# VH-VL binders against Cytochrome c oxidase assembly factor 8 (COA8): the designs that were tried, part 75

Target 1, 167 residues: Cytochrome c oxidase assembly factor 8 (COA8), of Homo sapiens (Human) (q96il0)
Amino acid sequence: APERGAERRDTAPSGVSRFCPPRKSCHDWIGPPDKYSNLRPVHFYIPENESPLEQKLRKLRQETQEWNQQFWANQNLTFSKEKEEFIHSRLKTKGLGLRTESGQKATLNAEEMADFYKEFLSKNFQKHMYYNRDWYKRNFAITFFMGKVALERIWNKLKQKQKKRSN
Key: E = the ipSAE of ESMFold2; O = the ipSAE of OpenDDE; V2 = 0.75 times the mean of E and O plus 0.25 times the DockQ between their complexes.

## First folded at step 3 (VH-VL)

Design f68 (from e1 with heavy chain D99T L100G Y101E G102W E103L Y104P S105Y S106T W107D P110Y; framework fv_ebrasodebart)
Fold by ESMFold2-Fast, scan of step 3:
Structure f68 (fold): chain C 167 residues (1-167), chain A 121 residues (1-121), chain B 108 residues (1-108)
Amino acid sequence: as target 1 above (167 residues)
Amino acid sequence: QIQLVQSGAEVKKPGASVKVSCKASGYTFTSYGISWVRQAPGQGLEWMGWISAYSGNTNYAQKLQGRVTMTTDTSTSTAYMELRSLRSDDTAVYYCARTGEWLPYTDFDYWGQGTLVTVSS
Amino acid sequence: QAVLTQPPSVSVSPGQTASITCSGDKLGDKYAYWYQQKPGQSPVLVMYQDSKRPSGIPERFSASNSGNTATLTISGTQAMDEADYYCQAWDSSTDYVVFGGGTKLTVL
């Protein structure tokens, strides 16, 4: 029988993780999974001389992270609500109670839950397809800007070497 | 031991608002919902609405929509029911009761002691 | 909203069987619940999910729900059972909880 509570999270929904980056970090920091989305957040290090291009990349990555967090937090909440409704309706139809003899919440076995999973996936197919499309678009844009930042950093290092040699 | 403890009696004038609290203890607050039920003197039970302590999702009786707001404070395991634009026919004992997290139709298995709200000029 | 109809009063002698009905359209397709309320007290759940009894409720309490009528049955009725009894159901189509009008049980 499916374990109830696997999709449960904190008492209040949140689109962002709550954690503190390590003190004096000079690199990006990766935190624990968010309670709602189950995704690991990244806290971005901001260098003192951040270029406009580096800032654009960082903001794009931050925006993409927030979009991703919100999508999965909402999806998990919808799944939990519809799952509980399905279980209650099936138990009532079967003439079974909502609680076992021991007082625990009654559940359906994996075979019985297969109907719910199939219906949920079918119903959300287009939503997940659009999510995947947008996720690929966002990752392509991030990769493109990462490339531009890498080239800028190489150029700046070469320029700095030339300046040191001329002085 | 599961308990729901409500705030004390209130006397209000017509047009005022009242906010009743319901403090839960002895269970995981966010695994259940809270329904509010009122009872006018000598009358039967009237369901007012429900709130999920997990999601904050609410469902209000049609008669009270626009006048009632239900909230929860998970840090104190407390549910609140605010009723605005009070009328003399809102005079009743107001009860909170524990129900299901996602659906209000599961057992009203534990009830608060009730809060008398009297609306008089 | 769905309407649940209960008789206003039912009278029985001590030791007799009391029967309290709750009628509503297709009520048997829904879970029915029963509450006991004594003067000045909060309601107490006495029967849940049509026919199940909470721990602490005497075995003499039983219930059924079929067709349009749910029935609460109290066998060997005692003076302590004198109270108001309310039925309750959920209508998933309207997303509302509804209570019956209540039945005053007198034991005399």
Scores: ipSAE 0.000, ipTM 0.481, lowest interface PAE 16.0, mean pLDDT 81

Design f69 (framework fv_ebrasodebart; at its last look DockQ between E and O 0.11; V2 from the best seeds 0.00; counts 0 for: pae O 8.1 > 2, placed apart)
Fold by OpenDDE, second read of step 6:
Structure f69 (fold): chain C 167 residues (1-167), chain A 123 residues (1-123), chain B 108 residues (1-108)
Amino acid sequence: as target 1 above (167 residues)
Amino acid sequence: QIQLVQSGAEVKKPGASVKVSCKASGYTFTSYGISWVRQAPGQGLEWMGWISAYSGNTNYAQKLQGRVTMTTDTSTSTAYMELRSLRSDDTAVYYCARDSGYEILTGWPFDYWGQGTLVTVSS
Amino acid sequence: QAVLTQPPSVSVSPGQTASITCSGDKLGDKYAYWYQQKPGQSPVLVMYQDSKRPSGIPERFSASNSGNTATLTISGTQAMDEADYYCQAWDSSTDYVVFGGGTKLTVL
């Protein structure tokens, strides 16, 4: 009896991209765009001798990425659902079929769709404002920690040079 | 206040027809549609069909095709549902509901309901 | 035709949280609506567009959609919440409205 391959129910992807970089990678990898968020995930390299500060930076970057993935996945889903229902509801209200006489999907004109976009943006304006604020805060923090890590690396290199001169 | 007021209970014989009315008030009638939903005793809700008060276009549930006719009178803001060739299994409470054709952002479908009309089909 | 499946009954004690599920193919791509119906009364819309609450509906009512399952949640369930609950979706492919089979919520 052929084992009916269990159709992996596309469980709502836990925001972790299934993209796995090569095991021997010594740098960050950028994956393909996620199907829900359309954001390209970054797989962060973990050095063998990662400092506590480097680890903190990596974690902050990872958390920020996950936050972005989740936000845009949800936003894109909502947008797609609302757009589709808007089109259909508008056609319905007009008493138009969902298909043209040629059998193509009926669509709204650019002007009608402009109304949808305007209303959608208006409705989501506050949400986007909060997102932008938080995005800047997170990126500022990341940049700050990047600076600290850079200074730490410089200091460590200087100490190593001094030790080599003393021997 | 938005209201949908339906006609009174009906008793019909098998093979007869029934016409239920639904008078709408408190909103622009032609800006919305009317859906009809029935509920047999002790059973769930069954969608029967929809009519646009704007265009008069209709969409009926496949099960009721050929037996149901929905109409509107814009002058009286009244929707009508006629069911023909009545059977015992058509015994139900029939509801009209305001069906928003513009559900996204500003509305939702069945936000207002009529009080229901009992239609009994008995020999 | 799309089918929405609900449990026939759910029982909860007063003050507990009730959860009513509605499952359907491609429900994740559609908005779910929820109606409350008390005996001898017309249905009342209690949730729309998956998680939005109409005015006048208590905050204890919430809803979510995950994958192909919509869930109505009633926190701090009260005796007055005893009713039949129906999920509903609009099938854009056919322009049909589909109801779930309904769930009787009993508050024990």
Scores: ipSAE 0.221, ipTM 0.715, lowest interface PAE 1.9, mean pLDDT 87
Fold by ESMFold2, look of step 7:
Structure f69 (fold): chain C 167 residues (1-167), chain A 123 residues (1-123), chain B 108 residues (1-108)
Amino acid sequence: as target 1 above (167 residues)
Amino acid sequence: QIQLVQSGAEVKKPGASVKVSCKASGYTFTSYGISWVRQAPGQGLEWMGWISAYSGNTNYAQKLQGRVTMTTDTSTSTAYMELRSLRSDDTAVYYCARDSGYEILTGWPFDYWGQGTLVTVSS
Amino acid sequence: QAVLTQPPSVSVSPGQTASITCSGDKLGDKYAYWYQQKPGQSPVLVMYQDSKRPSGIPERFSASNSGNTATLTISGTQAMDEADYYCQAWDSSTDYVVFGGGTKLTVL
């Protein structure tokens, strides 16, 4: 499971605004955290004369990032919506207002919130299990293709070195 | 089988009061709230307010503050809505609906509705 | 306070897809709910928590909620789907329940 720590920012929904990679970068770049997923997007470098295998690896990494970003964006939004509904319902049931006198949202104490956290985790148990399985599966697939690309590059460098010496 | 059964239709004169009952069955009454929603002829749904069957606490729509009283009787699993100082524009069908409670993550607001009670205000 | 805006009517041919919109400021940050009301009947919950369908509601009913707009979609629309449809959310600033104005779906 990737790190999920939440730090709110007052920026565009993607969380990648104002990022500008160097003009001739030959490396992947990591942008600021996305507002909804809290994951940092990778801006993938496209090498000159990218091979079909290199393209497959890059697309697999891009697809995995999009899948992961979407999953956590959806989970965070669902968590927020259900948390607010739970707090709203419990405050109304107790006859308490939704806002403090200062206008801030009222909260429940930790014991009261424990019921929410237990129920939310229980309700999402299978989704969590499937996400973990798919995350590991994708990670292993990416590692496998990274190895294939590395071998392809070694082979091509050996052929270029042989050609250069014969010329 | 969750069911909300309301009292029968009423005809009232302006200035009178009406009290509509809503008897709940098939669930733990004190675990949920009851909302009241009305619908004037040919118009949309208007939320009137909410009462907790657990605590008896209420939240009334601003438009109706001072004219409405919602109560519950937990021994009979019945909610009541009383509207006072009736006017002609209070003519509507009045619905009770089960609202959110402790089981919000397994229950839904307004998941069960009463059959409606027509209240006609005329001279 | 908060207002949920729906088109007053939508017409579709039998078997076609109907879409009913519900617009509100940052509505996608809240759960949206949908109710069907046939003449002389009580409202019936047809979609909850944006996109979930209660048991007994046909699979041809679906919904989404994003940005400022929630949408109820009925595929393969049938004559029995003729009804008024209401969206609903709550207004966190006033603690009130808010209904949309309703949309009359007509199947021609």
Scores: ipSAE 0.226, ipTM 0.687, lowest interface PAE 4.5, mean pLDDT 82
Fold by ESMFold2-Fast, scan of step 3:
Structure f69 (fold): chain C 167 residues (1-167), chain A 123 residues (1-123), chain B 108 residues (1-108)
Amino acid sequence: as target 1 above (167 residues)
Amino acid sequence: QIQLVQSGAEVKKPGASVKVSCKASGYTFTSYGISWVRQAPGQGLEWMGWISAYSGNTNYAQKLQGRVTMTTDTSTSTAYMELRSLRSDDTAVYYCARDSGYEILTGWPFDYWGQGTLVTVSS
Amino acid sequence: QAVLTQPPSVSVSPGQTASITCSGDKLGDKYAYWYQQKPGQSPVLVMYQDSKRPSGIPERFSASNSGNTATLTISGTQAMDEADYYCQAWDSSTDYVVFGGGTKLTVL
């Protein structure tokens, strides 16, 4: 297992997850979920003798992670902004301020929020459809190269056994 | 360590243009945006505009529209601000600051700032 | 064009509580941010989203935002707190960022 020393170290109000694998780490490291995308980032270890096939797989996985991270961070932030705008609009219609008498943010009940959720899901349908298409396309490629890398690693183990037998 | 490092001071004549750079390090450049803020000698802070390193989209202060252009180079993690048709009242320290990388959160806090670049416009 | 108004200067004795105000139309309906700037230095974020404090900023810094006025409060004010303080908000109707005119805090 990777070392548990990696953690969010931003001292500013950043919402982006950060992690730092230990020095001398020789394996992939998985961080905590990003606050906005809610996805766990992976730091990919690059072996000294990385094959072209292993490099292809790693680059596909890295690019897919970045694409996925950006998509969900943007989606979640869009949701948050539109939710705030909807709440503000409804409170204005009621003649209420955005803050309660105690200074806390005013909220709408579940009945009032139902319209927002329905509209948000409906208008984002096509965006999610394109996301799923690209996700399947990327995972097909990754799965194909994972199979090839697995076969390469099996062959390398067989080569090591042959080397032992030769002695 | 998160840092924004700006290019050095410049002296320009009226009518010239200036291009200030801001090199980011210590974070994923494309996850954030960069705002540009200037400060004339002895005056307060004035927001000039914002660029997303994620999308490349920009939003400029109304007073500066037509004279300012903001760009990013993701391969070098560098943001640029070019101001054209310089006037004496453009003399200021120009700051870059880390902002939201997403169009929907333009009001994100400026949590890290560059050291500033003094631009003097004189004949 | 939104306008944020701050007093030009505020003076307090060491150990006293300093209060710096920032006024704007319906400012309490927006998030307010606060920056500290010492001579010859870049601004430093001291408070964000009305009342949240970045790590590294002393607990004696607090803030509020309601109605038309956001307030930065510094309890037990120290000589090291002498600086210019700027409030900032985003105006969603104009899609731009605005700063207050700044307040010079003097501890004497």
Scores: ipSAE 0.000, ipTM 0.472, lowest interface PAE 14.7, mean pLDDT 79
ESMFold2 (binder alone), look of step 7: mean pLDDT 89; pTM 0.922
OpenDDE, look of step 7: ipSAE 0.016; ipTM 0.564

Design f7 (framework fv_cixutumumab)
Fold by ESMFold2-Fast, scan of step 3:
Structure f7 (fold): chain C 167 residues (1-167), chain A 121 residues (1-121), chain B 108 residues (1-108)
Amino acid sequence: as target 1 above (167 residues)
Amino acid sequence: EVQLVQSGAEVKKPGSSVKVSCKASGGTFSTYAISWVRQAPGQGLEWMGGIIPLLGTANYAQKFQGRVTITADKSTSTAYMELSSLRSEDTAVYYCAKHGQWSPSYYFDYWGKGTTVTVSS
Amino acid sequence: SSELTQDPAVSVALGQTVRITCQGDSLRTYYATWYQQKPGQAPILVIYGKNNRPSGIPDRFSGSSSGNTASLTITGAQAEDEADYYCQSWDSSGNHYVFGGGTKLTVL
């Protein structure tokens, strides 16, 4: 159904433009929410002469972001599709049409929708549990590599200061 | 560094069942997911289902629901795939495959060498 | 299922670039994963998560994605690249995995 103001909420073109990192900054940048996952992507800054360790950390963070975005895009799509199927199934069982007398898309009341939410959560419990486990594992790994990179950078700074002070 | 070792070839009669094993070594068995993929002679790859040993729960492709059972034994780090009511069309190489290191979602990073199952009278 | 479509065969001259494509509606949402399979062997992971290469996979292999199409590119094909290549992704529900029909690559 047409909704007043729905088209005016389309900020995709301006959001894309605003995603560009500021030229004065040499660090990661956070963009607008992804259309499907509704998660904000991070654009990772790649330093000149990136170390192998820094590359591993960056790739792990990029892959984790991609995995997370794919999971939530999938989840949102699955939820919407199954919600619509559930509504159609229940309306058909009741002998009701898919449209109201006013031509509007028919919907179920809150109590009936509670049944759908319970079914959806139960059906996807395994997937969500595995997601939570992987999410913690990925963040554990990222934290570990961040620590290693920090130590490498401290060591490099010490080496540079030692060389400078020899003069 | 993960290795998957599958049981040997099987020759079965129509209507019988076959149970193929996949023993994992390297990494922590309970923390990864294992899928079963088959390939009929000269044909492509077909996903049958998978299991997350930590959760003890399995998911099956629609085509195999009712005929396939996937299980795991954490004490021996072994996954199993049992296919019942065998027909000639089930003649194939059956692979077990480990899901990627951090997620069971979208790729298989290590594969077993395959188990040939032949269904004939 | 026929949810992911690949051309059955493609050829490339030694040292030249070839692109193998995989098409399906689910690829608008999920990235494709690519596997290489040689006769009598199990598949080997080549590309995952759009364009990530596992350790041991040469730099000549890369992945890309546009709309409902995913591509595997081999830049400077070598004789040992002759194999069957399969794409893989989620089905439309996001709960099951599906494979493309496979593409036989011949290096001339």
Scores: ipSAE 0.000, ipTM 0.510, lowest interface PAE 12.7, mean pLDDT 78

Design f70 (framework fv_ebrasodebart)
Fold by ESMFold2-Fast, scan of step 3:
Structure f70 (fold): chain C 167 residues (1-167), chain A 123 residues (1-123), chain B 108 residues (1-108)
Amino acid sequence: as target 1 above (167 residues)
Amino acid sequence: QIQLVQSGAEVKKPGASVKVSCKASGYTFTSYGISWVRQAPGQGLEWMGWISAYSGNTNYAQKLQGRVTMTTDTSTSTAYMELRSLRSDDTAVYYCARVSPYDYIWGTEFDYWGQGTLVTVSS
Amino acid sequence: QAVLTQPPSVSVSPGQTASITCSGDKLGDKYAYWYQQKPGQSPVLVMYQDSKRPSGIPERFSASNSGNTATLTISGTQAMDEADYYCQAWDSSTDYVVFGGGTKLTVL
């Protein structure tokens, strides 16, 4: 199908916020926090004369952003779901209804939630460890390519200055 | 103790509709949700959608949106799944399964399953 | 749409360890679930939330989920374990459940 290419854009949860910076912007733009990940998306500027090395860096940054957004969206949604399950389970154990006399959603105090937070953190410890490892690896790669792009730009400026000095 | 019992097999013509029932027992019906999963002959499992018996909220698979409707009757602890505009590729065993009643379905296990309902769609 | 890839078949000798993989992009960032289905029967939940075992499932069943791969491990495999196994996860891009294609486990 013709639209299959358009459908293979950045993977995002349903209802994710979208933003569009001015089309003729010469800088990266930061949008509002995503509904699920609570992270601000970055719209990367594409220069008219982007080098292959600059393109590689930009694509790496875009891929890393997509990876980061998906990780936190999934973690936050899992946290919310398990938190609600825990609260409902504990309220049932206490013989309390799911809503207060005022009709508001019933909640547990911070001390009672400590068991949930400890279990959630323990259960997700390995996922967070691997996330941090991969986050560092990705940022190291980005920093390396940023260095290469910076050297390329310095070299190009030096060549341009030399060309201007030649008779 | 916990049991989901589904309605019997159906044979339908293309373009018809089918409504499968799933009667729950052994637990508080309104404290859980019901998901529907189908399996074409010799094929794998395909998720169709979910309904909360607690809130009545539904969430349907994108491919089936517009053709499927899920409902519950709390007085009889029964969930229903209606699929319209049947095609031959809708021939499958349709399962109901118990899930979380929450709006979010990520991380939700399908802990108890009905026996399945064979729906055959033939020319 | 995200796809979960399983090997179509896995063979193991009685008493040996069977390993069934489920691969998907960033699967380790999601919860994975495993179901056993025998011919003519409904699926049965055998593992939930990556590595938790439901009441009634033998201790020889275990599972892990990290990176891009979730793995169901059956130690001391018995003839009764012969079945189709399906992995399941939630897909954030489509906001719905995704199943793997299934793996037929044969015990010879």
Scores: ipSAE 0.000, ipTM 0.455, lowest interface PAE 15.9, mean pLDDT 80

Design f71 (framework fv_ebrasodebart)
Fold by ESMFold2-Fast, scan of step 3:
Structure f71 (fold): chain C 167 residues (1-167), chain A 122 residues (1-122), chain B 108 residues (1-108)
Amino acid sequence: as target 1 above (167 residues)
Amino acid sequence: QIQLVQSGAEVKKPGASVKVSCKASGYTFTSYGISWVRQAPGQGLEWMGWISAYSGNTNYAQKLQGRVTMTTDTSTSTAYMELRSLRSDDTAVYYCAREGHYLFDSPWFDPWGQGTLVTVSS
Amino acid sequence: QAVLTQPPSVSVSPGQTASITCSGDKLGDKYAYWYQQKPGQSPVLVMYQDSKRPSGIPERFSASNSGNTATLTISGTQAMDEADYYCQAWDSSTDYVVFGGGTKLTVL
């Protein structure tokens, strides 16, 4: 049986979940969207003849994926937490309870929530700017290594053609 | 480059608690999980549980539920494992190990800490 | 709950091939990992994802995994290869890690 809910590895404040195909894959797998980050993780297939350069590229792509997953999981969690705190503080200021007489969560109208969204976006502007900067750097590095892998594969193919022609 | 350094050996009485530390260096601490594995004298490896250095989420082996707590301190890149209500059969070398980096790969452990001997005797 | 079974001991002469098996239900559908542990030392990863060798591990180490059995193979076995070897798998449904009982490799 599975572990208890809150103690399970696949349930994380970071929003990163572990997904593993039930059978070994000979191709890259795309998983379901993570509940917190809402991003689909990719499981990369590792060929038997993976070169050191191909391994560096794969690891860089996997590191970038995990960094991206963690960033958005954290951002979504922070948003939810601050939204709840904002609603709680405004209801307290109005002298209203946190729940209706039926036990449902009390809510603010769209006009009141607009203030929260504006403040949240403003407060997180620098964080999103740094995310975009790092995302750009990571994608540049991935593109660079993809080019190096492509060149390696071309050289290997040329070597094989030369061997075949030398018969 | 990448290292896990554990706290020193401890001798405890039955019923006591022990807290072992594991200090990480040479990598981004919050990007990897830490697993704890123990080994009784002359016995095999037994997985105890895992903790995320980023979220603090844990998953403990069923046999140890209610007796073990794993925590991290990101400011010092240190993981901790506390085992309570110690019994003589908890005498073991306790290891911390870094889980593999890849999201969908099944976890593997590299590197391992040097181990901490915990002796439980009256 | 998964259980991995290893022979308690395997003996070979120097230069011979050692084979250490690890058996579990549908193990070939999972990734298998192998660790080497020498007396008084921490385990060291010697094989990952069934057949991949980490940097620093000699080329004489190889492995396979199919059906219910994973196998670690050490060709041209040396005295320095004497150690306990543990297989490991992961149960994705429970997120539990399982280790085999370990195999003591003796070289002559």
Scores: ipSAE 0.000, ipTM 0.490, lowest interface PAE 12.2, mean pLDDT 80

